VHH binders against NADPH-dependent diflavin oxidoreductase 1 (ATR3). Designs and how they scored, part 16

Target 1, 247 residues: NADPH-dependent diflavin oxidoreductase 1 (ATR3), of Arabidopsis thaliana (Mouse-ear cress) (q6nps8r221to467)
Amino acid sequence: KPDCFLKMTRNEVLTKAESTKDVRHFEFQFVSSTIEYEVGDVVELLPSQNSSVVDAFIERCGLDPESFITVGPRETENSSFSEEMITQIPIKLKTFVELTMDVTSASPRRYFFEIMSFYATAEHEKERLQYFASPEGRDDLYNYNQKERRSILEVLEDFPSVQIPFDWLVQLVPPLKPRAFSISSSPLAHPAAVHLTVSIVSWITPYKRTRKGLCSSWLASLAPEQEVNIPVWFHKGSLPAPSQSLP
Key: E = the ipSAE of ESMFold2; O = the ipSAE of OpenDDE; V2 = 0.75 times the mean of E and O plus 0.25 times the DockQ between their complexes.

## First folded at step 6 (VHH)

Design h2 (from g44 with S31R; framework vhh_7nfr_2; at its last look DockQ between E and O 0.13; V2 from the best seeds 0.00; counts 0 for: pae E 13.4 > 2, SAP .693 > .668, placed apart)
Fold by OpenDDE, look of step 6:
Structure h2 (fold): chain B 247 residues (1-247), chain A 121 residues (1-121)
Amino acid sequence: as target 1 above (247 residues)
Amino acid sequence: QVQLQESGGGLVQPGGSLRLSCAASGFTFSRYAMSWVRQAPGEGREWVSSISWSGGSTYYADSVKGRFTIARDNVKNTLYLLMDSLKSDDTAVYYCAKDTLFYGSIPFDYWGQGTQVTVSS
């Protein structure tokens, strides 16, 4: 369960226009409850995924986005929902995917390819998946998957004959993880606010695709006017807090 | 021997459309991702678009996103590039390129002779 929700109030670019880097200053306000924090503490934000990509994933998997599901607890420590909430309250499938399954940014593990091979109906796809899952195919899989930063959706699109049951997908798809950022503000100087200085992450793949970090790019795309509520978690920083006299 | 032969280039006005084709032979076409690369006069080769072996995934340079569509026919061993809303900046020799490995990090080991695309009013 999130500690609280934040809403963005400012999105400012700090880098010069000619710079190859995009660094931004974000300001947030607490929406419901105010959490006490210190300068240097860390806040984890749960990013939102691109809705069109999520829709595409749901469609690719032959799922009904409007269906209601109940999912048992994941043994993973980083579930966005408390185990109790997941098991007791029916949730819309689309919402579940959006909030818990990283279908847009995370690359699947080798085991995902192995399982894919069992659900492939086309022989040539099955063969390739078996190869990727084999020790012999390890390097090729790395190049194809991790190095290119292929998403779950992209991988599934490359193997159109593969239909994996949703119960397996829930287990196989990497969980959507919150991302940690150092808080750059002081609650003394800015009551009921949290400031972040964030470098917007981007890189070029071997295929010369521009890829962006899920959370940083999402934050960059947000406008205060949208009034998006962001689930967050607060953690103590590893460094001692500066003296209270520092703004 | 790997052979790639591009066709379909020509002169077109801004806003116009072209369809490029690449006939592939000498390798199992359906096993490899394919790409289009272009080279404008005085400039280096620029990646334009790629398509996965199955055609399930397509990738585009930012400069051509929303305007170009890459496609392939694995039965005909042919790669396509549909170019819409062409701009003067799209003027270049367009090359068909074969990926090195099944899914390799080195993008291209073979390319064709290229086909000239000129966008001019």
Scores: ipSAE 0.250, ipTM 0.668, lowest interface PAE 1.8, mean pLDDT 89
Fold by ESMFold2, look of step 6:
Structure h2 (fold): chain B 247 residues (1-247), chain A 121 residues (1-121)
Amino acid sequence: as target 1 above (247 residues)
Amino acid sequence: QVQLQESGGGLVQPGGSLRLSCAASGFTFSRYAMSWVRQAPGEGREWVSSISWSGGSTYYADSVKGRFTIARDNVKNTLYLLMDSLKSDDTAVYYCAKDTLFYGSIPFDYWGQGTQVTVSS
């Protein structure tokens, strides 16, 4: 449940053309009800995932993107609900993946490789996955997966005999999470605006792959003309409040 | 079952251009990253370029950066390498490869038979 939506109004490169760094100034306006914030507060933005990558994930897993699914909460032993009532409304599988499952940027955890080993039908793939899941394979898994920043889809493509049931995929694929940024604007100077200063994250892996941060690169790719509504959440920052001697 | 067939090599003058193709069959091409690797006479194999499954990310060795362009057509199951500003050091057999655990390292899990590129002095 987002606090509100923002719409980008400005995207400016701050770094000089000679720089190897890419730092941007973004400006946003509120689309709905204005949320009060203070200088130094944090805003979380939910990034969009590349639709082609989502489609490839769905196809690789042998799933129907147009099918409907119902997802319920994971219950505790007491099976109680406090202030939240869970609604089990059917949702398209593709929409569920796009909004909730990080298939484009997050690397899988070791347990994902263990489950893959149970569903591998090629013996050499099963043996390799069992090795990766073992204590003896820990360093090789780190180099293969974490150091190269492989995504869920990239890992599945390297083991083509693996076919994981969707119920396991929902449990094991990392959730898509909002990313946090410090707010650089003052609500006194810009009452209906949020400004961010963002370093566009990129790096080169040992195998010479260029990786980009999901949210920062997505923001850099947006233009104000596109009128994209971005779901956001506001949080209190740790910075000191301004002094009481305000004009 | 994996089959990779390179084509488009030949003799070219320095400063010239060639386009290499690699036809893929026996696997779902659109699900895999692909690479070009070359082997010059008397030398070991050298990684040249790689492309993500979607074509959204491309990678190049320093020796070819700015001169070569990798591309893919996931409808035709074909990988391409456009080579511009060719020089004598580019003379080699060029292979396409299905990308694997050691992306950018040689050997890959599967290789084509190669296509010869010769850049005359």
Scores: ipSAE 0.000, ipTM 0.150, lowest interface PAE 13.4, mean pLDDT 79
ESMFold2 (binder alone), look of step 6: mean pLDDT 81; pTM 0.836

## First folded at step 8 (VHH)

Design i1 (from g63 with Y106S; framework vhh_7nfr_2; at its last look DockQ between E and O 0.34; V2 from the best seeds 0.34)
Fold by ESMFold2, look of step 8:
Structure i1 (fold): chain B 247 residues (1-247), chain A 122 residues (1-122)
Amino acid sequence: as target 1 above (247 residues)
Amino acid sequence: QVQLQESGGGLVQPGGSLRLSCAASGFTFEDYAMSWVRQAPGEGREWVSSISYSGGSTYYADSVKGRFTIARDNVKNTLYLLMDSLKSDDTAVYYCAKEGDYWDESSGFDYWGQGTQVTVSS
């Protein structure tokens, strides 16, 4: 569960129009509750995935977005003696995908390709997936998948005969992760506010595909007039510096 | 567990050459793609080059293309960066980086070395 929600109040471009970089100053205010923080603390924001891409994923997989599913942890948080309730609360399938499964930005794990091969019905697709899963094909898989930054949906579209059961998809699709940013504001100077300075990432892959960072691009697309509540988590002090692959 | 140790940096004149090495241990080296990343004084980290599992595919940033060569030796578990025609703009700490088994924007590289300093100055 998030610590609280933030609402964007300002989106200001800091870089000049002719610059190749896009750096933004964002300001946020707390929605209904305030969390104490210090300048230099870290806030994690859960990005919103493009709803039409999520819909395309659900349709591609032959699933009903309005169905209800139950997915609960098999293991307790600390112990079975703690009397903590293990509740399998139903959730709409679309909501589950939007909030927990990265179908828009992360590339699938190598093991995903092996599982796809078991569920391919077109022989040429099965053979290509088996090649990718083999030691002999791993350089070609790297170029196709990780280096091109292909998303889960893009990979599934390239292999249209593949129909993976949802249980496998839940296990193998990378989780949607919050992204961490250093807080640049002080509560003394800006009560009840959080300011961030964010570089908007984009790059061109070897095959000339343009890729954009999921969270930074989403933040750049928000306007203060929009009533979007952003789930966030606060952490004291600096986290290890984020690392990103840039082609 | 995972260890990446860079070496081979130093002070060179413009137009000079250096060969960087990265000794890898604590993982099966040939099962992962590898990269070089650099950080100039006062700058963020900049990707320099990447190499596939067997070394069959190599990738370079535009700023170094044609001057730098990435290579790997999967028998010795060593990554190399051969730098020719060095410029003052190449002055930076150079890091060896291990990629993961998939790509995720928030994680990037799994592990980094401590880096080796390259200084290009008259």
Scores: ipSAE 0.517, ipTM 0.816, lowest interface PAE 2.0, mean pLDDT 84
Fold by OpenDDE, look of step 8:
Structure i1 (fold): chain B 247 residues (1-247), chain A 122 residues (1-122)
Amino acid sequence: as target 1 above (247 residues)
Amino acid sequence: QVQLQESGGGLVQPGGSLRLSCAASGFTFEDYAMSWVRQAPGEGREWVSSISYSGGSTYYADSVKGRFTIARDNVKNTLYLLMDSLKSDDTAVYYCAKEGDYWDESSGFDYWGQGTQVTVSS
């Protein structure tokens, strides 16, 4: 369960127009309850995925977005999703995908390709997937998948004969995770507000594809007038020092 | 629990060589690309080198290309960095870094070791 909800009240670009970097100052207000924090604390925001991407994923998988599903808790190594949101209460499939399954920014692991091979009906696709899942194909998989930062959707689109049951997809698709940011404001100076200084993440892949950070780019696209409620979690401490991207 | 433990750092003269090791545990080592990152005093963390799952592909920063060699032993769950022709500018804490599943906000690494100090000085 989120600690509270925030809404954006300011979206300001801090970098010059000539700059290749996009750094922004975001201001948020507490919508539900006010949480005590200190400067330097960390806030985690659950980003929204692009609805068109989610729709494309659902369509690709042959699923009904309006269908109701019940899903139990999923155990993942990096799961930060609240168990409260993953209840046995019926939920629309689309909503479930939007809130729990990262079909946008997370690359599938080798095991995903292995499972794909079992559900491929085209022989050439099956062979390719088996190759990717094999020790011999591991480096090629790296280049194809991880290095290019391919999403779950993109991988599935490359193998159209693959139809994976939703039960497996729920287990295989990386969970949607909140993204952590350092709080740049003081509650003493700005009561009932949270400020973030965020570098909008963007990079070019080896195949010249533009990739963007899910949360930072989403935040950048928000306008205060939209009054979007953002679920957040607060943590004491600081983020580790930033690192460079894996080539 | 993911654990990365670097070793092999120390004091070396310019032109000297060192071999760093990173012992990995708590995850399937061969399923992840691994990297070395370094941080000099007062500077940000700088990517040094990366290696693919099987070690068939290696990548280097321009500053270390031709001098450093990254390698891995998937049987021993160990990452290596062979550093030759060391320069004063190579002085830094060297970190072993694990590839993450998410490549957007966190620059692709999800776990780091404690680091090992490398000092190049006359």
Scores: ipSAE 0.172, ipTM 0.611, lowest interface PAE 1.7, mean pLDDT 89
ESMFold2 (binder alone), look of step 8: mean pLDDT 79; pTM 0.793

Design i2 (from g63 with Y106D; framework vhh_7nfr_2; at its last look DockQ between E and O 0.31; V2 from the best seeds 0.00; counts 0 for: pae E 2.1 > 2)
Fold by OpenDDE, look of step 8:
Structure i2 (fold): chain B 247 residues (1-247), chain A 122 residues (1-122)
Amino acid sequence: as target 1 above (247 residues)
Amino acid sequence: QVQLQESGGGLVQPGGSLRLSCAASGFTFEDYAMSWVRQAPGEGREWVSSISYSGGSTYYADSVKGRFTIARDNVKNTLYLLMDSLKSDDTAVYYCAKEGDYWDEDSGFDYWGQGTQVTVSS
């Protein structure tokens, strides 16, 4: 469960127009309850996925977005939110995907390809997937998948004969995780507000695809007038220094 | 629990060599690409080198290309960085980093070691 909800009140670009970098100042207000924090504390935001991508994923998988599902607990490595959202209460499939399954910003693991091979009906696809899942194909898989930062949807689109049951997809697709940012404001100076200084993440893949950070780009796209409620979590401590993107 | 522990750092003269090691545990080592990142005093973290799952593909920053060699032993769950022809500019804390599965808001690494200090000085 989120600690509270924030809404954006300011979206300001701090970098010059001539700069290759996009750094922004975001201001948020507490919508539900005010949480005590200190400068330098960390706030985690749950980003929204692009609705069109989610729809495409659901369609690709042959699922009904309006159907209701009940999902039991699953083991997640680094996501508490996904676990919290999994209840015995029926939920709309689209909503479940949107809130718990990262179909936009997470690359599938090797095991995903292995499972794909079992559900491929086209022989050439099956062989390719088996190769990716094999020791011999690991380097090629790295280049194809991790290095290119392919999403779950993109991988599934590359193998159209693969139809994975939803119960497997729930287990295989990486969970949607909140993203952590250092708070740049002081509650003493700005009561009932949270400020963030965020570098908007963007990079080019080896195949010349533009990739963007899920949360930073999403935030950048938000306007205060939209009054979007953002679920957040507060933590004490600091984030490690940012590092350069991988080539 | 994922753990990365670097070792092998130290003081070396210009032109000297060092071998760094990173012991990995808490995850399936062979299923992830690994990287070395360094941070000099007053500077941000700089990517140094990466290696694919099996070690068949290696990548280097231009600043270290031809001098450094990244390697891994998947049986021992160990990452290595062989550093030759060391320069003063190579002075930094060197971190072992695990590549994550997410398009993170940073470099895509989800775990880091504590780092090992490398100092190149006459």
Scores: ipSAE 0.131, ipTM 0.582, lowest interface PAE 1.6, mean pLDDT 88
Fold by ESMFold2, look of step 8:
Structure i2 (fold): chain B 247 residues (1-247), chain A 122 residues (1-122)
Amino acid sequence: as target 1 above (247 residues)
Amino acid sequence: QVQLQESGGGLVQPGGSLRLSCAASGFTFEDYAMSWVRQAPGEGREWVSSISYSGGSTYYADSVKGRFTIARDNVKNTLYLLMDSLKSDDTAVYYCAKEGDYWDEDSGFDYWGQGTQVTVSS
């Protein structure tokens, strides 16, 4: 449950046209209600995944987007959002995927490939997946999957005979997480507004594929005229978390 | 729990060489890809190099390709970075980083070392 909603009122490119970097100034206004914040506080925004990609994932998996599901118990510590998704109240499958499952940007875990091998019906696909899951194939899996930044949907499309039950998909697909940004506005200078300065993130993979950050590229694509309401959470600014490498 | 300890940094003249080491503990080292990331003063973090689980594949940023060599010893749970032909632009704190089971947009690294300083100056 978000603290409130924001709507974008400005999307301004700050970098020169010649620059290879893309840095934006975004302005937002509160929708209906306001939250008190201070300079240096953090806002988390839940990104909207590309609806066409979500639809493609649901279709690829042979699922009904309009069906209702009931989520079973989640035994994950240190995840308030995940605990809130453990309810007896039914939710539409498409809504659950859109809000909780990162099907558009994150790569699958290595274990996902092992599970895929059990559900592959084409023998050549099963053999490749078993190889990827084996010790001798793990360097090749790293090249194929993590280093090339392949998404869940891209992997599933490379292995078309694989049909995984939804219960497995819920457990294995990485969760969709809110993205944190430092607030660049002062409430004294800009009451009831939130300004962000955001670098639009992209990468070039070893095979020269371009990948873009989910939240930053989604924000860059929004037009202020659209009046999209963005769910957000506010957090007090704090010292950076200490490194866990050395006591 | 998971610990990564870098060493081998120091002061070197341009054209010199250094070997960085990263001792790893608290996880099964050979089950994870490893990376080196560096940060110069006032700059953001820059990915330098990555190595696959067994070391069969290595990757380098264009800025260091041909000069740096990443290696790992899965018996001793140690990651290495051999740096040759060092330039002043290589001056930075170098971090050993553990990759996770999967990649997401926040990078695939789930643990970092404290870093070791490399300074290239005349």
Scores: ipSAE 0.504, ipTM 0.818, lowest interface PAE 2.1, mean pLDDT 83
ESMFold2 (binder alone), look of step 8: mean pLDDT 80; pTM 0.796

Design i3 (from g63 with Y111S; framework vhh_7nfr_2; at its last look DockQ between E and O 0.44; V2 from the best seeds 0.00; counts 0 for: pae O 3.8 > 2)
Fold by ESMFold2, look of step 8:
Structure i3 (fold): chain B 247 residues (1-247), chain A 122 residues (1-122)
Amino acid sequence: as target 1 above (247 residues)
Amino acid sequence: QVQLQESGGGLVQPGGSLRLSCAASGFTFEDYAMSWVRQAPGEGREWVSSISYSGGSTYYADSVKGRFTIARDNVKNTLYLLMDSLKSDDTAVYYCAKEGDYWDEYSGFDSWGQGTQVTVSS
């Protein structure tokens, strides 16, 4: 499904030690398959989520990480027979969460709080969630959730009586998305390599919490020449402007 | 289709004032938080201000706090930015931005206007 895999070979800090910015030069090499590209093309990388946080999410939701699930069986039933067979192959629940559900960085949708209210068993939690779902509470929800950049796990931990069925979680948790970067290398100068220049994203929320970007901080944490295979997709053209984060 | 149309930019003297407007269509305006983002020549985009769904909460970058006021009219589907005490550093293209239904690094602002130029020069 990805175009190929990359493996990091260099992680170098470009900014001075006194700087408040963290900008890195990353070098990658292809793993077995190669893709032709030109300087200025875009590569999308699928980040890995912190495994401890994924495990905490699964445990918090009372789920079995080793169980097998199938996703999208009814919506794909009328495609070709071979495609329907492929889309219905069982997958471990933990693997599905790791690869498809952003449980570590994205804030939940407003509708998620309404659904939480139906599954809360502690009265004070139910009342607060109903308030958040009401017209009177919507600005307070914005402050609590979107402006503080709370993750799905953080919200679920604030409301411990809530137990949402996995079918709802799959539909409501934001998908884990690849992140796009402009390629800074030329294949003429660096055959079979991809270089990126990346700002490590961080910001401070209104309640003075420090938040870090999922993909950039994950890349910064990788040691060069390790056995981490990164799924990637290549695209022709310039990188669109990233979404703005609050300082 | 979501459409955001900025207006009200122009050339102004330092210390002057401007009022920006953003006409919104193609979505239920009151169901989304809104922001202003600016881009100075040669710079990346810089968040300026945000306003909650009903306008009960407003947020400002330190560089504009006390000088800029964000407001919204949910009846007319219009976002405003009143800019007072303008400085040369405020010269930029100002974009109206719609916040998404949720926040992540990829889709925090899901729609942008074409921008309106503000130039502050003596």
Scores: ipSAE 0.481, ipTM 0.811, lowest interface PAE 2.2, mean pLDDT 84
Fold by OpenDDE, look of step 8:
Structure i3 (fold): chain B 247 residues (1-247), chain A 122 residues (1-122)
Amino acid sequence: as target 1 above (247 residues)
Amino acid sequence: QVQLQESGGGLVQPGGSLRLSCAASGFTFEDYAMSWVRQAPGEGREWVSSISYSGGSTYYADSVKGRFTIARDNVKNTLYLLMDSLKSDDTAVYYCAKEGDYWDEYSGFDSWGQGTQVTVSS
């Protein structure tokens, strides 16, 4: 369960127009309850995924976005979701996908390809998937998948004969995780507000595909007028060193 | 729980060699690319080298290319960094890093070890 909800009140670009970097100053207000924090504390934001991507994923998988599902807790190596959000209460499939399944920014692992091979009906696809899942194909899989930062949807689109049951998809698709940012404001100076300084992440893949950070780019796209409520979690301490992209 | 434990660091003279090891546990080691990252005093973390799942592909920062060799043993769940021709600029804490499942602001690597100190000094 989120600690509270924030809404954006300011989206300001700090970098020059000529700069290759996009750094922004975001201001948020507490919508529900005010949480005590200190400058330098960490706030985790749950980003929204692109609705068109989610829709495409649902369609690709032959699912009904308006159907209701009940899903139990997912066993993942990296816990990203509070168990409270994954309840046995019926929820629309689309909503479930949007809130819990990262179909945008997470690349599948080898095991996903292995499972895909079992559900492929085209022989050539099956063979390719088996190869990717094999020890011999691991480097090629890396180049194809991780290095290119392919999403779950993109991989599934490359193998159109693959139809994976939803119960498997729920287990295989990495969970949507909140993203952590250092708070740049002081509650003494800015009561009931949270400020973030965020570098908008963008990179080019080996095949010249533009990739963007899920949360930073989402935030950048938000306007205060939209009054989007963002679920957040507060943590004491500092962020770990930023991750670096693999070559 | 993912665990990464670096070892092999120490004090070495310029031109010397070291071999770092990283013992991995708590995840399927062979399913992840692994990397070395270092942090010098007063500086941010710098990517050093990466290795693919099987070890068939290796990548190096320009600063260490030709001098460092990354390797892995998937049977032993161990990552290695062979460092030759060490320079003073190589002085840093070296971290073993696990590739993350997500590609965004802070998820490139999702796990690090505690690090091992490498000091290159005459």
Scores: ipSAE 0.024, ipTM 0.452, lowest interface PAE 3.8, mean pLDDT 87
ESMFold2 (binder alone), look of step 8: mean pLDDT 82; pTM 0.823

